# VHH binders against Beta-methylmalyl-CoA dehydratase (mch): the designs that were tried, part 1

Scores and structures below are computed, not measured.

Target 1, 351 residues: Beta-methylmalyl-CoA dehydratase (mch), of Chloroflexus aurantiacus (a9wc34)
Amino acid sequence: SAKTNPGNFFEDFRLGQTIVHATPRTITEGDVALYTSLYGSRFALTSSTPFAQSLGLERAPIDSLLVFHIVFGKTVPDISLNAIANLGYAGGRFGAVVYPGDTLSTTSKVIGLRQNKDGKTGVVYVHSVGVNQWDEVVLEYIRWVMVRKRDPNAPAPETVVPDLPDSVPVTDLTVPYTVSAANYNLAHAGSNYLWDDYEVGEKIDHVDGVTIEEAEHMQATRLYQNTARVHFNLHVEREGRFGRRIVYGGHIISLARSLSFNGLANALSIAAINSGRHTNPSFAGDTIYAWSEILAKMAIPGRTDIGALRVRTVATKDRPCHDFPYRDAEGNYDPAVVLDFDYTVLMPRRG
Below, numbering starts at 1 at the first letter of every chain, in headers, positions and changes, except where a header shows other numbers; antibody chains aren't numbered by Kabat.
ipSAE, averaged over its two directions, is called F for ESMFold2-Fast, E for ESMFold2 and O for OpenDDE. V2 adds 0.75 times the mean of E and O to 0.25 times the DockQ between the complexes of E and O.
[cut] stands for letters that were removed.
Atom coordinates printed by the task and the answers are left out, and those that the model quotes come from them; centres of patches stay.

## First folded at step 7 (VHH; from T31 with E107L)

Design C6
Fold by ESMFold2, look of step 10:
Structure C6 (fold): chain B 351 residues (1-351), chain A 121 residues (1-121)
Amino acid sequence: as target 1 above (351 residues)
Amino acid sequence: DVQLVESGGGLVQPGGSLRLSCAASGFTFSSYGVGWFRQAPGKEREFIGAISGSGDSTYYEVSEKGRFTISRDNSKNTLYLQMNSLRPEDTAVYYCAAVEYDSSWYLPDYWGQGTLVTVSS
């Protein structure tokens, strides 16, 4: 039937195409509870309304990554329903604070196209913008995704690879908190280490791991209304590339963020996603570990109460991180690495 | 010209063993991660595992753990796959692939043409 939407294949995309994604989403307290139960995140800002109020917010806000996954999920039926993999992120800027009760919607633009050497797939670069019910930007980002061709003989489009930003400038960050040193409760936050205590180049092993369960990764992906068939349809995927359902890369991002509480408890929120690579697929049964490196300390203009840290968090499968697995001497990723994530967090300062 | 050439395939009985080789030329082999995929009749290509450029780190899919061993010899520009305890479901065309800096195993930069392994009585 013409009424069913097969999604786009690589040759269906056009440079400059704008897509308004269907199914705006109201976020509820129930969604927050499910997100917390899936990842066990302990960050006080998103766990405690009194804690959030002490920082000048109305109540506990929605986790930045839940916002990200919901905005991302809106794009999937149009951008990546026929995709093999999500390859990377750039220019991810968080805007207005999101609370339960807010409704999010997403619009995207195709900003790049590149057919792969195999002639069967291509890479689509997309700039996506999520807004709330007041038309305020809550998130924008670029991602690129490998999408199947419908017809392997379809002619390749002109190759356009966009210039991607290295990072979101500190002057573009939204900093919605006001921190009073006298009123900031270190005991409730779970750490005495503030922005002043971290050093560029410092590496932090987050120590323990979390094993992925099949039902859990699928439930998480449904929570975001992400419809990519590769995560769900074993009837098809039993005969597919990996013979099993693959885990949504964002599930790994959220697991790694949750693990990072041990070592980065005062990283109140993620303010930017600067880049990210999903370097190896993950499956149910894999145990995820993580470590982080401080890439930069950035003063926020006009603020002495709060600063920004640029952080790399690396996640591995079945490989503890006490020796900080990453790239080999030739620059290739260790095969155990499943995520290389470069993001910016906001953290209180002593002064 | 860049080439990856697999060899060592053939017919083998269930429970048997084979060692596959992949000879590389036309690029700096030690600078690339290399790995193995397979494609059974009527199925998509499956990732088996990979080894870092230096050879110091390996990764395997859990279902192949303990039966397959990946190694490389950078002095000979060769990647190896040792397969033991072969089963009929291991019947496939086996491919080697190479991944450059900042590339992922979703998008290998180079592929071999494949070598057929048939596991049948």
Scores: ipSAE 0.012, ipTM 0.491, lowest interface PAE 8.7, mean pLDDT 90
Fold by OpenDDE, look of step 10:
Structure C6 (fold): chain B 351 residues (1-351), chain A 121 residues (1-121)
Amino acid sequence: as target 1 above (351 residues)
Amino acid sequence: DVQLVESGGGLVQPGGSLRLSCAASGFTFSSYGVGWFRQAPGKEREFIGAISGSGDSTYYEVSEKGRFTISRDNSKNTLYLQMNSLRPEDTAVYYCAAVEYDSSWYLPDYWGQGTLVTVSS
């Protein structure tokens, strides 16, 4: 039908193009409830309004990753509907705190294009910005995705690969709350370990595993209004590359984050996404495990109550993480690794 | 030129075993993760499993775990797939694939031509 949108193919993108994504989303308590149901997050900040209030917030905020997924989901129909793979993230920075009742919208700018050697696909780099109803930035990030060409004979665009930051500087982090040592309830938070207690290079096995169900990952993806076809249509995917529906990579991120509570309970929120790679596909029936490494401890200028931890969380499928699986000597990922996530969290200092 | 060449396919009876090989050339084999896919009639390719560059780590899809074993010999630039307790539903063209450093199994970098395995009484 002429009224249906087939989405963009690689040759449809232009460098510098700005895309306003359809369907602003008002986040509600219902969304929070479903998110909690899907991942079982136990972090005190997002679980308890009194706890959040003790940190100077008006109420429990929306989970950082729920914000991410919602902002991300808006981009899918225009950016990655005809994508082969979501390749990575960089420069993720969270801004204004999001609460139930807030309405988010997303805009993306094409900041890079590179046709692949096969001439059938190309990589699109986009800078996406999510804003609330007051036009405050709640999240920005760079994403690059491999997209099919509609016409293999379409001319290749000029290759432009943007410079990607390795990490978000500590000075660029938004710290939306204040911690009082006297008022911070460690028992309610679920851990006695604070910023001071972690060491660079420390590795933490989060121990527990969670098996993915078809209904769960699909429900999650729909919650985010992500319309990528590979997650939903078994009739098509049965004859596809993997013969089954692929789990949305963000679902793995949230599972891993939830698991990380065991060992990182006082990581209050994510302030930055430095990098992320979905290194392997996940499917229903896979059991997700995770471990984390502390990459850096950063004092926040002008603050003595809160610090930043740069963390790498690695998720695996059907492989416990007691031995911290990551890369081999040649640099290749363990075949069971499905996520390499480099992010910065905010954690109270002991003072 | 990069080449992956599968061999060892053929006709086998249900319950039988078969060992497939994939000979690699034209690239530094040990620097690549390698794995196996298969394509049954009327379907596209299905991921079976993979092994890391060093051979220290392996992964298998749940459906094939226990019956299939993936190994590699970097000194011979060869990938192997040992298949036991074969079933008619295992009938397919089997492909080896390689993933470069920092690449993803979402889209392997190199593919073999495939070798046919037929399981039938």
Scores: ipSAE 0.031, ipTM 0.588, lowest interface PAE 3.1, mean pLDDT 93

## First folded at step 19 (VHH)

Design R21 (from N5 with D103N V106T)
Fold by ESMFold2, last read:
Structure R21 (fold): chain B 351 residues (1-351), chain A 120 residues (1-120)
Amino acid sequence: as target 1 above (351 residues)
Amino acid sequence: EVQLVESGGGVVQPGGSLRLSCAASGFTFSEYSLYWYRQAAGIERELIARINSGGSTRYVDSVKGRFTISRDNSENTMYLQMNSLRAEDTGLYYCAKPFDWYNEDTFDIWGQGTLVTVSS
């Protein structure tokens, strides 16, 4: 039937094209419960309404990464249904706080196009913006994806590769919290270590591991309404590069974030996604470990109550992280590394 | 870094058998689907067999029932057992793996090839 939508192929994208994605989503407490059951994240800001209220919020907000997955998921049918790989992220800025009851929608703009030398694929750069029901930005980010061509003979578009930011500047971060030293409960937060206690270059092994189950990774990906077939259709994927369904890279991001609580408990929310690479595939049966490095400490202008840390979190499969697996001298990732994630967190300061 | 080395080619008579090996290194062997191709003189390479990470196999019609692809993940080696060989099976046999997970193109990776000659 002509009524089924095969998604876009590389030659269907046009520079400057704006796409309004289907399926606006009202987020509920049920979604929060499912997200918690999938990852077991222990950050107090998103777990406890009294704790969130002590930071000036009305209620426990929706986890930044749940917001990210829902905003991202809306783009998949239009942007990446026929993609081979999600190649990277840049400029990911979280905006207005999201609460249960809020409705999110996403639009995207094509900001770059590059056909690959194989003549069979091309890279599409998109800027995506998620907004709530009041048209307030809750998240914006850039990603680029390798997408199949429908017709190998289709003419290549002019190559445009956008300038990609290295990081979201601290002056662009949304900082919706107020922190009172008298009211901040370190015991409920789970750590005495605040922004002041971390040093640039410090590496932290998060020590615990979590094994991925096939039904769980698929359930998570469906929770986000992400339709990328590579995560679901074994009939097709049995013939693919790996012969298995591939775990959604965002599932690894959320597992790594959850694991990072042990060592970074006062990193209460993610304010920015600066970059990320999904360096090797993950599959059901893999056990995920993680470690983090403090890349930078940034004072937030005008604030002494809260600061920002730029963090690299590296996730591995079937490889504990006591020796901080990463890259070799030539820059090649250790085969066990499945995620290299560069992000900015907000953390209370002493005082 | 990635290396695929075929061996086991030779001269056999029609109806004979031969076993090819593909020794692999430089990638996580157990995670990838693997392929055998063949190339007769003056002709483009033809995919003849595929085995995925779970051991599921596929064959082109011309070799079904005669050739068996297998893998030993502990030795990082793939095999092609060729039975009931025919003159038209003569050619260079290549092993291949699909393009790497992170690669900005889709070029598969190939071995050097091993020659199989079927003649009476």
Scores: ipSAE 0.447, ipTM 0.784, lowest interface PAE 2.6, mean pLDDT 93
Fold by OpenDDE, fold request of step 21:
Structure R21 (fold): chain B 351 residues (1-351), chain A 120 residues (1-120)
Amino acid sequence: as target 1 above (351 residues)
Amino acid sequence: EVQLVESGGGVVQPGGSLRLSCAASGFTFSEYSLYWYRQAAGIERELIARINSGGSTRYVDSVKGRFTISRDNSENTMYLQMNSLRAEDTGLYYCAKPFDWYNEDTFDIWGQGTLVTVSS
């Protein structure tokens, strides 16, 4: 149809191309309520305005991952409508704090292209930037996705693979909080463990599991205005690769983050997304568990009240994480692992 | 470790029937599409049938109406019922899964295959 948008195929992308995504999204307290209802997050910063105010904010901010999902969702119609798979993330950096009432918009730049050997698909690398109504950056990240070709005979573009950072440097982190040891309420936060109490290499089983419901993961994906068809249209997906609707990978990230409260309650917010991989698909009926490993402890220059923890959170389906499932001796992921998420959180120091 | 083990091959006369089995382990069987391939002597391996996780099936024209692919998730086993066998059906039969979950065009094959010989 002349008036409908079929989306972009691999051959439609051009290196250096900038795409302005529709539509802007004003985030409201209603969005926060729905997000809370979907994941049951208990982090004090996003749950309590007085708690947030004690850290120098005007009110409880929007959850880091809700911001991520909203910014991400806007890119889907233009970037990944005809995608086979989301392959990974890098260089995720959160900027200005987002509050209810803020309006977010997203722009993406194509920074890499690589046709696959099959000649039917290729990988698109994009740098996406989310901004608020004042044009302040609230989030930027690199994403790469495998996309189908419309015409298998279309010529292959020149291969350009961008250099991806391993992690966001501590000097690039935005730290919007001021922590007073005297005013930081550990009881309200839900844990006595602060930045000083964690060690590199420490592993934490978050113990609890949550089962994915078909209606809930779809509701979540709609909340983010993510329009990827594979999440919604069973009529089509019944005949597709899986024979069912696949869960949006970001849904797994948020479930795992929520579970991580048990053991990482004082991880106030996510300051950076260093890498993420959806190692296996998830479906309704799967029960998600998670465990985390401390990868690094980073002092923030010029600050003694707050530190950064680089954390790997691994999520599994239908497998408790008491033995910290990850990779086998050959380096292959455990079949139950559905998420390998490397991110940096901000956590108060004891001073 | 992912393992696929084919069985059920043998010698059969034209017009005869065979039932092949593929025993799978090392992955969540019920969540993946599975495939049957065959390879005749001197010919490249060809895809002949697919069944996705929901039970939807596809066949190449040469076997359509004669072969039936099915799966039993409780037993982690896939089957290929082969009826009205022809001489041209002779070959090594392999079961396969996608190498990765996001690309169904890439297959990992660990089975030894099972030989089907259709001869008078």
Scores: ipSAE 0.095, ipTM 0.610, lowest interface PAE 2.2, mean pLDDT 93
Fold by OpenDDE, last read:
Structure R21 (fold): chain B 351 residues (1-351), chain A 120 residues (1-120)
Amino acid sequence: as target 1 above (351 residues)
Amino acid sequence: EVQLVESGGGVVQPGGSLRLSCAASGFTFSEYSLYWYRQAAGIERELIARINSGGSTRYVDSVKGRFTISRDNSENTMYLQMNSLRAEDTGLYYCAKPFDWYNEDTFDIWGQGTLVTVSS
């Protein structure tokens, strides 16, 4: 049908192309409730308006990852509908705080193209920007995805691979909080450990595991209005590569973040996504575990009340993380590792 | 370390049968599609059968109705039952998995394969 959209294939993308994604999304308290029900996040900032107010906010904000998923979901019909795999993230920077009632929209710019050697697929690099109803940037990030070609004989575009930042500089971080030591309730936050108490190289096993349910990961993906077919259509996927529906990688990110509360409770929010890789696929029935490593402690210029921690969170499936599984001696990921997530969080300083 | 070890090859007369096995380790066996390849002398390796994680199978026309691919996830083993063997089925048979789950067209083959010789 001429009225249906088959999505873009690799050869349809052009360098410098800007895509305005359909369906602005007003985030509601209902969305927050569903997100909480899916992941059970216990972080005080997003759980308690009084707590958030103590940090200078008007109310409990939308969770950083919920913002990410919503902004991301909008890109799927245009960017990754015909994708084989989501390859990675870089340069993720959270901006304006998002609250219930805010409306988010996303635009993407194609910033790189590389056809694969097989000539049947290619990698598309996009810079996506989410804005609220006032055109304030709430989130930007770079994503690259492997996309199928419709015509294997289509000419290859000029290879352009963008420079990807290793991390978001501390000076580029948005810090929307003001912390008063007198008003910061450690008991309510759920941990006595603050920015000063963590050491670079410190590893934390988050201990608990959460089993993925088929209905839940699908519900989560729908919540984000992510329309990727591989997550939903068993009739098609039954005959596909895996023979089952694959879990949206972002679902794993949120599970891991939720688990990280045990050990990183005072990580108020995510300020940056430095890198992310879905190293192996996840499916319903898999139990997700996670551990984290402190990669860096960064003082925020001009601030003494709050600091930044660069954190690597590794998620595994069906493998507890007491021994901090990551890579083998050859540098290959442990087969149980399903997520390598490098991000920066904001955490109050002890003063 | 990922390993795929083929066995069960041998010499058989036309019309005979063989059952090949592939013992797998080093990855989550149940979550991956698996493949049988074969390589005849002087010919490029060809894909002949596939079984995905859900048990769905595909065959090339030349082996349809004669070969059956199956898997036992509890044993991390894949099988190829070969019936009504023909001279043209002679070759080295390889077990394979996707090299990278990002690209199903790329396969990583481990081991030396198992030789199947169909001769009168």
Scores: ipSAE 0.036, ipTM 0.560, lowest interface PAE 2.8, mean pLDDT 93
Fold by ESMFold2, fold request of step 21:
Structure R21 (fold): chain B 351 residues (1-351), chain A 120 residues (1-120)
Amino acid sequence: as target 1 above (351 residues)
Amino acid sequence: EVQLVESGGGVVQPGGSLRLSCAASGFTFSEYSLYWYRQAAGIERELIARINSGGSTRYVDSVKGRFTISRDNSENTMYLQMNSLRAEDTGLYYCAKPFDWYNEDTFDIWGQGTLVTVSS
């Protein structure tokens, strides 16, 4: 039928095109409960209203990554339904705090196009903006995705590759918390280590592992209303490159973030996504481990109560991380590495 | 870095058998679907058999029942057992894998091929 939409192929995108994505979504306490059940995250900010109130918030906010997955998921039917790979992220800035009851919607702008040398695919660069019901930005980010062409003979568009930021500057971060030393409960937070205690170059093995179940990764992806077929349709994927459904890369991001509590418990929220790469496929049955490196410590102008850490978190499959698996001397990722994620967290300061 | 090396080709009479091997390195062998292609002189390569990571197989009709694809994940090796060979099976046989997960090009990766000649 003409009423079914096959999604966009590479040649369907135009530089400067704006896309209003379907299905605005009111986030509920039920969504929070499902997210918590899928990842078991222990960060107190999103687990405890009294803890959030001690930081100046009305109540426990929606996890930054749940916001990210919901905003991202709205883009999938239009941007990446016919994608082969999500290649990277840049400039991911979290804005207004999101609470249960808020309604999110997403728009995107095509900011770059590059046909690949194979003539069968191209890279689409998009800037996506998630807003709440008051038109306040809750998240903006850039991603680029390799999308299949419908017609290999379609003429290539003019190549435009945007300048991408290496990181979100600390001056652009939204810092919605106020930390009082008298009111910050280290025992409830789960760690005595604050911003002052971490050093650039420090590597932290998060030690625990979590095995992915088939129904769980699919449930998570459906929770975000993400429609990418590679995560769901085994009838097709049995004939694909791997013969299995692939786990959504964002599911790995959330698993790795949850695991990072052990070692980074006072990294209360993610304020920015600077870059990220899904370096190898993940499947049900894989056990995810993670480790982190402190890439930078950034003072937030005018604040002595809270600081920012730029963190790399690396996730592996079926490989404990005591020796910090990453890249070899030639720059190739260890085959066990499934995520290389560069992000900025907010952490209380002692001074 | 990724390498696929075919072996086992040769000259055989009609009705005979050959076993081709494809030794693989430089990628996580057990996770990928793998392919055998053949190319007769003056003709485009054709996919003749596929085995996915779970061992599920598919064949083109012209070889079904005569050829068997298999894999040994412990040896990083794929095989093609070819029985009841016909003159039409003559050609260069390639093993292939789909493009790497972490690759901005979608070109599948090929071996250099092993020649099979079926003649009386």
Scores: ipSAE 0.496, ipTM 0.797, lowest interface PAE 2.2, mean pLDDT 93

